VH-VL binders against p53630. Designs and how they scored, part 19

Target 1, 237 residues: p53630
Amino acid sequence: MNSKSQQQEQQPIVFVTGTDTDVGKTFVSTLLVHKWKAAYWKPVQTGIESDQGDSETLKNFKIAASTWQPPIFTPTYALQKPLSPLQAMEYEPNVDIRLLDFVVPEEWSAENPLVVEGAGGVCVPITRKLEITTDLIKHLIETSGHPVYVVVVARSGLGTLNHTLLTWNHLCDNGLRSHLFGVILNGEPNEGNVQALKKFGVNIMAQVAQCTTAHDQDMELHELPSVESLMTQQDVE
Short names: E, the ipSAE of ESMFold2; O, the ipSAE of OpenDDE; V2, 0.75 times the mean of E and O plus 0.25 times the DockQ between their complexes.

## First folded at step 6 (VH-VL; framework fv_guselkumab)

Design m30 (also named f4; at its last look DockQ between E and O 0.70; V2 from the best seeds 0.75)
Fold by OpenDDE, look of step 10:
Structure m30 (fold): chain C 237 residues (1-237), chain A 120 residues (1-120), chain B 111 residues (1-111)
Amino acid sequence: as target 1 above (237 residues)
Amino acid sequence: EVQLVQSGAEVKKPGESLKISCKGSGYSFTSYWIGWVRQMPGKGLEWMGIIYPGDDDTRYSPSFQGQVTISADKSISTAYLQWSSLKASDTAMYYCARLGKWDDWLFDYWGQGTLVTVSS
Amino acid sequence: QSVLTQPPSVSGAPGQRVTISCTGSSSNIGAGYDVHWYQQLPGTAPKLLIYGNSNRPSGVPDRFSGSKSGTSASLAITGLQSEDEADYYCQSYDSSLSGSVFGGGTKLTVL
């Protein structure tokens, strides 16, 4: 039995959200999945008419340093239009997304962490009742029976301060402060923004970049914190 | 019990083609990487490449890229290493090994080895 | 030449402690990649001895221990026994090569 398989009895669910669409959630999720030897689940996928889907993207993303083959679970909902779930449902009148429909996949053995990738940002509406991503996170906290944590993916560059702080504060104001692992900044390194965010009490987990060499990707993977270290930090706070 | 059983010793001449095999048992063949490691006579271990039989994802060592072909037949839980044209310098023991699931690049189980002798 | 450097040979008397070093670089061990150790008895296939720097598989005696620090790893064998005479290989991942790398191997002789 491998050492990494001797993990905690109750593995965490880590919800990956972002400050916006196209901030690199799928990329960061991929890194985390490989770093933590985690399973992957995107509960809601939109835009399947024009995109292969984030699950497929993650599956096809190769990290040379990693031999992990992530279990990937099917989205609960897959919608055609590349819109928010709410908007996408306007084109599919027979689809009615409900929070109760989001159940942790049975195929997840809970032997490893589960990375859950959200659609868009925290305020993206998911249901016709105008429930948002934050509500989905809360739902998982309430129903999964597992520790649930949140990672926020944000851009590293200009303009990210406002979006990151709004997202961070939103989550805190919604009672999720103790569930926040931190923020991963995606893009060219920006120490100024890192320091600024830290002054506001934002935990910066890492800085990563998508457009890197294989070597750089390997290094970035190793620079990411372990899920155990993050959990330990939460216990101290 | 996890087992990797390799094909028997081969004696070949330069220029000949060769395909050796490694059959896995006792585990889900399509759920683990399987790799090949060369050991020249009296020398150390050299990683050649790995394949994931589940989707045929294959990775080669730069030193062996284009020199050999690694493949798998999941229907019979068998991985292959093949040469299109053998050289005398290909004389070596070849091991297949499974990679562990939870530890990156860990060769947790090994075949018994296949001795390949290439001589004129 | 192997990316990971091992002494070509080490020796010890029964009951003694021996150490086999594995020296890497910033692109492999120093980058934080795990080191694994394999034992190859004469005329046999390699066998996993240590994984993840310091973990022992089932069946491996506690006389064998692994450690890692900086750009180097070490295999220690205490209470050396005649049956320990073998070749030992360290192995890791190298980011510059985008692949697995082995040490050159160390022949352990029990005197």
Scores: ipSAE 0.874, ipTM 0.937, lowest interface PAE 0.6, mean pLDDT 95
Fold by ESMFold2, look of step 10:
Structure m30 (fold): chain C 237 residues (1-237), chain A 120 residues (1-120), chain B 111 residues (1-111)
Amino acid sequence: as target 1 above (237 residues)
Amino acid sequence: EVQLVQSGAEVKKPGESLKISCKGSGYSFTSYWIGWVRQMPGKGLEWMGIIYPGDDDTRYSPSFQGQVTISADKSISTAYLQWSSLKASDTAMYYCARLGKWDDWLFDYWGQGTLVTVSS
Amino acid sequence: QSVLTQPPSVSGAPGQRVTISCTGSSSNIGAGYDVHWYQQLPGTAPKLLIYGNSNRPSGVPDRFSGSKSGTSASLAITGLQSEDEADYYCQSYDSSLSGSVFGGGTKLTVL
């Protein structure tokens, strides 16, 4: 049964970025994909010589409350070395990443949201012209024909105030304030950090932790906001 | 239109093995979960397990874990439920059902049922 | 004593309205998980009647409706007809069991 209740308007693209590598972007992307019944795309994957990639990690992550089977699209670029895309191209000289190559997968039916996971953080260099993840986000805004929003994943613990504020302010300074859904904190709850970030005007969407029990994972999934409520929030603000 | 057609009724003795089938048609078989549901005589419905034929991801109800095997053959769009050693308490109606794509744990289309009778 | 509790039976005369309750707990309906309803006519397989608490699939008459509040759900049938005589089951996901649960079923008798 396709309810279509989530598809009354043009479906959004939600770009998941982070304050750093290994902050939990793939785990958060997995939760969002199951919560929103979304498709998934990692446009640039690096490190494939030693890792099967974030798409496989997302595919293999099971959430008992969810029977959603996401469409998972092939990366536009998959590079061998576990480095930034720019640096990884030094080891694959026939690869020349261009922003124009990042076309939303044609096989995406647009019946549901598309979650797009970035590589590393917002300033990670992607192209030999030193274009960064932020430039990829802007490219999708300009060319996709869909509403585009951004979610920032950050650690919940020590150091996150600095890294989260730098990332948040960078995105705002680049004209992306109206596209920001907010920050998801990943890790053990830390109320002090949450309150401090709120004082700076950072919107905290949720706090999650990768748990070993199916019950806790189900609860985290259920408590995440709907994509519709987040879109409504942006229109009012 | 979506159809699930199950194999015919079975009469078996305790200790015998059995494999019953559910053939799906009218949809992309590998793109939807298929589940099995037991109905004991005069009783309600109990889910047994589900399988995603696209990658054979299989989940069992705790009550049936280790008691049955759920499998699929995507080349002939068929799911299976099998016992290695039947018990008299396995006497029941067994339904296959497809899960809906957009709603979690929704059994949207059902097969006609396979009556399994286990007695000496 | 199923996880989702339904009355064992309800009855009504043709043309009348009946309701069938489905009472859960904080680990299923109370946690916000959707409720689905199935109709099983005598001697037949179950079929989907209501999904996502209140949605009717194509072919289900609009005299069938569903609702959910708190830890409970309700199926309402208006304009009762003799062919509505069947067993009715509610179903939800239960996080403590990490799986689906059905109610015990309600036999509807049309007088």
Scores: ipSAE 0.784, ipTM 0.903, lowest interface PAE 0.7, mean pLDDT 92
Fold by ESMFold2-Fast, scan of step 6:
Structure m30 (fold): chain C 237 residues (1-237), chain A 120 residues (1-120), chain B 111 residues (1-111)
Amino acid sequence: as target 1 above (237 residues)
Amino acid sequence: EVQLVQSGAEVKKPGESLKISCKGSGYSFTSYWIGWVRQMPGKGLEWMGIIYPGDDDTRYSPSFQGQVTISADKSISTAYLQWSSLKASDTAMYYCARLGKWDDWLFDYWGQGTLVTVSS
Amino acid sequence: QSVLTQPPSVSGAPGQRVTISCTGSSSNIGAGYDVHWYQQLPGTAPKLLIYGNSNRPSGVPDRFSGSKSGTSASLAITGLQSEDEADYYCQSYDSSLSGSVFGGGTKLTVL
């Protein structure tokens, strides 16, 4: 059989959300999947009429330093329009997304972490009852039987202070503070914004830049913390 | 049981083409990278390249880019290493090895080797 | 091109301890990439001995151990036996090559 790295007996679920659409959630999720030797699940995919989708993007994304072949689980829902799930359902009346439909894939062996990627930001509406991404995170915490943590992806540049603080404070106000691993800033380095966010009490896990070369991707992978170190921060044994 | 079985020894003249093989068994062939490693007589191991048979993604070391072609036929669980024109300096033992899933760039199982001799 | 540096040879008597060093650079071991070790008995293919810096595959006795610190790694063999006489190779990933690098190999002689 295959050699296996040291891992904890029960691995966490890590939910990757963002401060908005197009902040680089799939790129960051790809880096985390390869860094942690994780599996990947995108519960709701929208925009399939015009794009391959995030699952295919992650599957086709090769990092030179990593030979990991991530298990990638099928989205529970795939919607045509590049809109929020609620708005996309307006164009597909036969689809009725319910929070209870989101069950962690049985194929996930839990020998590896599971990276779960959200659609857009924390307030993105998922169901016709106006349940949002934060409600999906709470649902997974309540029903998965596994430790669940949250990573927030934000742009590094202009506007990030407001967007990141609104997202961070929203999650904290919803009782999720103890579940937050931190924020990953994606884009050109901006140390002023990093220091400002830290002064507001935001945990900055890493700074990464979306890149096209194998060397740059290897460097980004090196900047990310291990899942073990993040769990230790949360006093998980 | 996981096994990698390589083709037999070859004796060639400079300028001739050659294709050697590595057949995997006992595992899902399309789910693991296969690498090629050269060992010149009395020398150490040199990585040449790897291929993922599931989608034919192939990566070469800079020293071997353009010198050899790595390919795979997933229908018969076989990877290949090919030269269009051999040189005397290609005389070496060639190993195929499977890369493990958990530890990056880990060569967890090795073929028995194919000795290639290139001389007049 | 980056290469990993190993001593060309080490020797010891039966029952003794030997250590084989593997020195890299900032583009490989120094960048945090794992080190793997392979044993090559005379006339045979290499075989996995240690993976992920310090882990043993099933069937490898605990007298073989690996460690890593900074830009270097080490393979320690205790209780030397005559059947340990072999060539030992370290291996890691190198970001400047976007691929694997091997050490030059160390011939272990059991006296």
Scores: ipSAE 0.457, ipTM 0.786, lowest interface PAE 2.9, mean pLDDT 90
ESMFold2, look of step 9: ipSAE 0.771; ipTM 0.898
ESMFold2 (binder alone), look of step 9: mean pLDDT 94; pTM 0.951
OpenDDE, look of step 9: ipSAE 0.851; ipTM 0.926
ESMFold2 (binder alone), look of step 10: mean pLDDT 93; pTM 0.950
ESMFold2, look of step 11: ipSAE 0.681; ipTM 0.864
ESMFold2 (binder alone), look of step 11: mean pLDDT 93; pTM 0.950
OpenDDE, look of step 11: ipSAE 0.859; ipTM 0.930

Design m31
Fold by ESMFold2-Fast, scan of step 6:
Formats: sequence, C-alpha cells, structure tokens
Structure m31 (fold): chain C 237 residues (1-237), chain A 120 residues (1-120), chain B 111 residues (1-111)
Amino acid sequence: as target 1 above (237 residues)
Amino acid sequence: EVQLVQSGAEVKKPGESLKISCKGSGYSFTSYWIGWVRQMPGKGLEWMGIIYPGDDDTRYSPSFQGQVTISADKSISTAYLQWSSLKASDTAMYYCARLGKFDDWLFDYWGQGTLVTVSS
Amino acid sequence: QSVLTQPPSVSGAPGQRVTISCTGSSSNIGAGYDVHWYQQLPGTAPKLLIYGNSNRPSGVPDRFSGSKSGTSASLAITGLQSEDEADYYCQSYDSSLSGSVFGGGTKLTVL
C-alpha cells in the first residue's frame, strides 16, 4: 500500500457556499458538477412550499458538450418555509435538525467528486443549538472520511469586496483556510475586484456569468479549474 | 447579435385558423426556452406559455392551456404560436421572448411583436 | 387580472425621483422568487430594464435601480428624463401557476 498514491486517488467532497442567498450557488454548483463529473447533494432544502428546490433546478440543466448524468441525492431535510433552516423549523414542530443527521449519502460511490450545496451563507443557522453552515462544513470534515474543500460563490460587482472578505475571513478564523479552494465570482467580469481580492489573499478560482443557454453554460465550464488542479494547489507550499 | 424576428400583422375572421412565427438568430436556438406573451389593446402583458426547442418540452399558462398550441422547428430556428379557431377576443399584440433554463424566468430578448386582429 | 399589483400611473418632473411598486403574494415574490422589470416605450416591444431584483443589463443607466423586500419589489428612477416616459412592468415566477406572472403595468408620465 502506497499511502501517497492512495490519498491522491481519494475523491473529494466540495462544499459550495456563498456570500448571500442570491449569488448563484446552484448555477455554480451545476457547472462544477458537469465540469468534474461529480455527484450532487443538498443536505437541507427550504422553501419547498413555493418551489421545486435546487436539486430539481440541477436536474433540468442542459449542456452542449456533456453526456454526464449526475447522481443527485435526496436532501436529508426538506422544509416548507423559504427561511433559514432554524426559522423554517418553527413552522414544523416535529422537525429537529441535528448535525449528526448529515451523513454523506450511502449511494455515493466516491468514484467521482461530491458537490455539496449549502443553504445560503456561512452564518446561516441550521439547528436549534445555533449551529451554522460553517459548523456543518466542520462536521463533514470530521465524519466523511474524505478530503473536504470549500468553494465560495460571490457576486462580481459592487459590494463584493466587503461580502467576500467577511465570508473568507470568517472561514479562515474558523480554521478552514487549508480547506478553501477559492472564490468563484458570478456576474459581469470585474478585473478590478479580482485584483483587489487577490491583494487581500483571497484565491479567485474563476469568473463566470450566470447564463440560460446550454451553449453559454458550456463556455462557462471552460473557465472553471479541474478538481485535480485545485487539489494540487493545496499540496503546494 | 441576438435577434427575434416575428411574422407580419394578420387580419382574420372568427373561426379561422392562424399560425404566427418567431425566428431566432445570433444564438444557439435549441438552448433557450422561447415564450409567448399577449398584450391586448391598451392592456398589460400576459404570459401564454414557453417551449424548449431542443426537446419540444412545452409549458402553458392555465388561462391558455387548450386555447393555443406552441411548437418549434429547430432546423430553421423558428417557434410558432397557433390557433385552431380564432375569436374576436384574441385581438392583441403577440410577442415572443427568450427565456432561460433556470428558475429565474427572465425574458432577456423580445421580438418586435405580431399584431393579430380578429373581426368580422 | 394582474397577479402582481402595480399602480396604474406615476408622474414626475424632469430631474425628480419616482418609485414604482410591485406587490405580490406568498406564491411568487413572497416565496423569494426574483423580480425583473421591463420598459415599454410607446409603440415598441418591451425591453429588459432590471433583472434579478437589482441588476442592470449593459446599456441601462445607473439612475434605474431595483429592490425587493418581503412580498414587494420597487423600481426607482432618479434624474427623470423625458425619454423615460413609458410603461413599466414587473415580472416574477409563481409556484401555484408554475409559470411567469406580470404586473398590470405602470404608465410613467414625465411632466
């Protein structure tokens, strides 16, 4: 057994979070799933009384150059109200979300990466004990038996410096710096904001624009790094 | 340049059939949903339905289900809206508009409109 | 019948600020669905003005802005100009209809 070779072949879990609820996390997750030929899991879905949820959005994705059919795993919790998981539970008295309930789906073969999409941003409260998305990320790091990395999705435009730095610094302050793949900026390209974030030590993985066509989505896939290149970057001093 | 070009104005009598067209250019036609929107004279916009030309998946507003048929011919990048039997109440401007695949339902590009007049 | 409620008209003088409201329900705006805004100049097709609650397409000046809160959205126009005279429509997705819904439209008159 060569431990180094065995570790290099272990497929990662990549947790996709965002700086806000409307930054395009599902769009970016969809691109990453098709780019990496990954499986997809959204552990907590809220707002099911009013829409189909992010798993259904991803199922409806068309891509011009890909025949990949991603495994999409059922959310551990699906809550009716379009609120944070903590607030949504106030409307469902028999539901009590605990971090221990979030076990990587047994159906995941681990031959491909797993993209895990969070509900909102890093400080979104999940449990009645006031555990937040960052605590869920830590739980998956400790319990999954796989490398776990984090991608932060942020808007490219005005306000992104503050929101991205708050999210990035929160994750770093919580001991997750070595688990950060980087930030994907979603929106109109903004090289000034890219350079400013880089000066603060933020790793910018890509700039993408949320788009509605299979052709344009295929073009956006080419802007994204491979999972192998990202893992290699984590090995560099 | 993305462009949606619609067929010309129509004058019809009640009971007649009609098929109007919307030709897309400057983009991958099979990759976008195309929607149809009605605007009655002096009134607001009403969504009628959408089609995905890549697989002919259609969705209709409940008010228009069974009243019209939406179709597409991807070989010529053209979407259609058709009536089997027109009514005077179908007198309106009809717009086609491009829509995304995600649940944002954004109409980002619009055709110039086709005026349909139904009178005796 | 408009599913989203807009005032039928609004007016202002050149240089002033006007706001157009768009009120929905729990099945559309209140459910968190994005609001888009379209401008229809007299005799023309609608044109995208604001998408995703607050984003401007290329070519739309920054004096146009959008916001969303609870079950309502607003379009704000500052530095009002005569060429802004048009009908403005909000639009969202409605889960009970599984489709698009429009506001009734607001006619902006520049005095």
Scores: ipSAE 0.000, ipTM 0.418, lowest interface PAE 17.0, mean pLDDT 85

Design m32
Fold by ESMFold2-Fast, scan of step 6:
Structure m32 (fold): chain C 237 residues (1-237), chain A 120 residues (1-120), chain B 111 residues (1-111)
Amino acid sequence: as target 1 above (237 residues)
Amino acid sequence: EVQLVQSGAEVKKPGESLKISCKGSGYSFTSYWIGWVRQMPGKGLEWMGIIYPGDDDTRYSPSFQGQVTISADKSISTAYLQWSSLKASDTAMYYCARLGKYEDWLFDYWGQGTLVTVSS
Amino acid sequence: QSVLTQPPSVSGAPGQRVTISCTGSSSNIGAGYDVHWYQQLPGTAPKLLIYGNSNRPSGVPDRFSGSKSGTSASLAITGLQSEDEADYYCQSYDSSLSGSVFGGGTKLTVL
């Protein structure tokens, strides 16, 4: 067997957030999981009354170039309504989400990276105390005992400059600059937007698009950097 | 110790059906892909298909799609390769092989092979 | 036919160095997909020799090494020994076929 993971002293947790709902966080998380041979955890899932949820979507999304079968850990909370966790709890009053409930699954061996997918964007409210996704990221940094990094998923097209800059600056202003791997743009390539974001100091990790053919989808894995190269980049910055 | 043990040699006539087996041991059978590779006499290796026994996801080589069926029985840690109607051109050594977990499409452990001879 | 091209045979004397090439295309090795190598001793099943372009599994001597450049890969065997006489196969993933492809195999003769 490949014993690479046994040689690593500690693998990172990578939190995948987005500039908004439906920017392609699950698609990008799927690519990262297969690129990095990572495990996957969606701490809070909403909207289970209307779809299978992101864990099942990731499990069923097959990339032909990858034979990796990711460990997928059960969400800590699964809520019925397709709303933010706070709003979904209004329909399930016996549920009271607290940040301390989010403990990295003990089943994660830490031999591989763990990709953690957030619900919506950085300001999405998670708890009745109005704690947001950024607070959940800080909680995992404080409590996990592992390096924690953040990937931001954004649309490539119109409106991305405003949404990406607001998200990026929010994370930086909250003391997370040193934890940011960068932004992945999802959608048709837009070099103008890439260059504009770079001028504002945003690190663009990759540009990807969800493809209709298996061989085109395989090419998207090559657009993504290795987790080792991203960690090396952060260590020298 | 990881082992893949295949069923014994078969001698068949054209038109007959056949199902050969590959039993895995020494590892979590449902956590690894199993592939089938054909080697015609004096020729090279040809990938036929793979199956993930944990969910029965199967992927076939374009050359073998519709020619064979790959299946698995996780209760006995056994994968199968089957033909509904054999042809003389199916005469070959058939290997099963496990795919490694961390390297894509890596055949890390191989069975001893099953020789299939199809002649009239 | 295989989509990866290997020389059908190579030969060498004990103690010498031989190299076996494996030439692909833009849909496999040229696309950046890793190359794995297998050794098949006479009358036996193939055995993993090199994985991920250049890595050796436990038990494979360091006289075996792999490399990859552009659309091609190479297997080098130094200090050639009689027990190295075997068929050698390269293998990669091909995106246009959405599956595994093997080289045609190279028969190594040790004289």
Scores: ipSAE 0.677, ipTM 0.863, lowest interface PAE 1.6, mean pLDDT 92

Design m33
Fold by ESMFold2-Fast, scan of step 6:
Structure m33 (fold): chain C 237 residues (1-237), chain A 120 residues (1-120), chain B 111 residues (1-111)
Amino acid sequence: as target 1 above (237 residues)
Amino acid sequence: EVQLVQSGAEVKKPGESLKISCKGSGYSFTSYWIGWVRQMPGKGLEWMGIIYPGDDDTRYSPSFQGQVTISADKSISTAYLQWSSLKASDTAMYYCARLGKYNDWLFDYWGQGTLVTVSS
Amino acid sequence: QSVLTQPPSVSGAPGQRVTISCTGSSSNIGAGYDVHWYQQLPGTAPKLLIYGNSNRPSGVPDRFSGSKSGTSASLAITGLQSEDEADYYCQSYDSSLSGSVFGGGTKLTVL
């Protein structure tokens, strides 16, 4: 085994989920992709009849500080209706999503991390057997042959304590504590919420705010942790 | 229905300036990159560059950087390809194409092409 | 010269199978980037034929199929028809160029 093969086997898959559907998962995924020089994969996309989808949003999102372009892999499933995958399949009877269909794209060279973006929150149903996003995360842990870690995106403001704690505790109760990198809070700074979440044992890995200028985007990229530092912290725990 | 409609054929002399157009319809013009592709007579396809009309970010192939200018006017959903001084070697069919969904650099819809002939 | 290598021509009789190869390098197909295929009928603009290595857009017959392995991709056409006479181009992304690369094109002749 040479150094490149060893590095490729050790490159992590980082699964980005959220506490709700509109918490900024794609925005945060875009920042992480550019920070880590990662590839991107959205395994299941819904709502394609009315929206371009998250892969196209990431492709078209402008990071002024970066001239680099990420590898973006095709969704395994793309469904018409802007609903959960289970509900969207009711409008497409010939589609039957199974967890075993989610195979990490062979096109991923594994020279850099892979950011995988989930559809909605951890309890969003994705199969007709009522398997949820958490089950997809476990499937990737079992089958990918790579370290798999989870980032939770949450809003910084009102309601975040309840939603973040429910999501965090759900993942911990499902045996994923050692796979959690942490929570990224998106929105206006809220120190009270940060301190409360930390007292409950939630790891806040970053806080990001709305980016409207090239300077704002560069500052947010600087504040994000490296993937190496996150993996080192998990290996110690 | 997504459509890209290009301006008509041009016959020019070396040294003249030229600006050709590509009008998009049936989609959110500011949400997709538009690319330009050259095809010289009897030759293959060559990518020239792309523009994001939402903020005018442009990216050029190394072979075309400094040779052409790509621009867009989002108020009329139109992208442009411009030469300040044409050469006979610029004789070609020029296509505009939209970068599409869910894939690395997919050109999912193409304009009909603009033939540019440069001769003395 | 093109960055992706295709045979300049291929021919077959009606009803036969033909395959068009597309060979890249470690900076494009070998790096894991998807391969797309375009059909250019005589006197017309290119049209998307296959995207994401093996997917067909609506309206493309299942006689057309794509595959990818290592640094190469292939387009297969079965049940060849006279209407299939066209130029076929593969295309991918190249990380060294930070942009699109096309194959040189393959002219398909139906005898």
Scores: ipSAE 0.000, ipTM 0.420, lowest interface PAE 17.3, mean pLDDT 85

Design m34
Fold by ESMFold2-Fast, scan of step 6:
Structure m34 (fold): chain C 237 residues (1-237), chain A 120 residues (1-120), chain B 111 residues (1-111)
Amino acid sequence: as target 1 above (237 residues)
Amino acid sequence: EVQLVQSGAEVKKPGESLKISCKGSGYSFTSYWIGWVRQMPGKGLEWMGIIYPGDDDTRYSPSFQGQVTISADKSISTAYLQWSSLKASDTAMYYCARLGKYGDWLFDYWGQGTLVTVSS
Amino acid sequence: QSVLTQPPSVSGAPGQRVTISCTGSSSNIGAGYDVHWYQQLPGTAPKLLIYGNSNRPSGVPDRFSGSKSGTSASLAITGLQSEDEADYYCQSYDSSLSGSVFGGGTKLTVL
């Protein structure tokens, strides 16, 4: 057991947020879950009246290189309307979301990373007190008892410089720089945008193209860094 | 305790059909891929294909696509490997193996094997 | 031939160390895919020995170890015992085949 205690580290929680709602957060979360052999948790799901939800979407994705079947934990809240959690609650008077309600699932075995997927972007309001996704991230840092890191998903193309920099700077200004693994760009390769973001001090982890075929998903999985390499990068700061 | 138990040895003639089985126990059968691996006499291991019993998603090695059919019956936790018309070159030991949660394409538990002999 | 290349045989005396190599290409080990190792004792089914390049399943002694570098992987066996006499297979995923690939196998003989 001594050699296991030396070698076995507590696995991190990795919060996946995005620059907006439709940037491919669930697709990227799926790739990370399969790359890292991680579990998955979507704390707040909205839009259940019109969509299967991100948990079911991730469950149904098959990647050729991966036979991993992730533990998928039940959302703490599931709301009918495809709106921010705050706005969706206006349609459900019996629901009052509080940050205190978000407790890492007890079923999670910390032998594997936990990928936590946010609802929309960092400024999306979660509670009636106007607490936002960034506040949820801080709550998990304070209460989980585990290392917590953040991955930002952004589009690769037009508009990404503005949206990514606004998201990145918001997180840094909120004291989260040391928790940031980096940005994953989703879409067609755009080296000009990669270089520009790097000049502003943004860490670009990977570039992926959203796809539906097992072979293409396999190629995107190869593009992603290991969780160990990302944690090592943070340790040298 | 995870176990994969395969059907008994078969002796067949060329042109005959055959269906061999692999019964899983001690785990959630519908939550793990099951694969088939061929080992010709005195030769190495060859992956043939895999099936996910939860939704019957099946993937074949290019060498075995169209040569065999892989199926599963989740009501009895059993996977199958089937030939419509056997050839002498199909003589081999056939293993089923479960693909584990840890690692990519990891065969974590193996059946005891089914020896198939095809001779005229 | 096999997609992953292993020496057909290796031998050692009791108590010694042997290493079995497994050489791949850019579509499998070279692409970063994990390598797993299986032990097949005479007349038996293969058994998982090493997974994910270097991890041991419960019940596998620490004298068995794995490593990976570039397009190759290796299995090291220290303190050789007569019970180790078996065939050893490496295995990985190949992106060009979208499936599993095995090495040709290495027969270990203990003097």
Scores: ipSAE 0.150, ipTM 0.654, lowest interface PAE 5.1, mean pLDDT 89

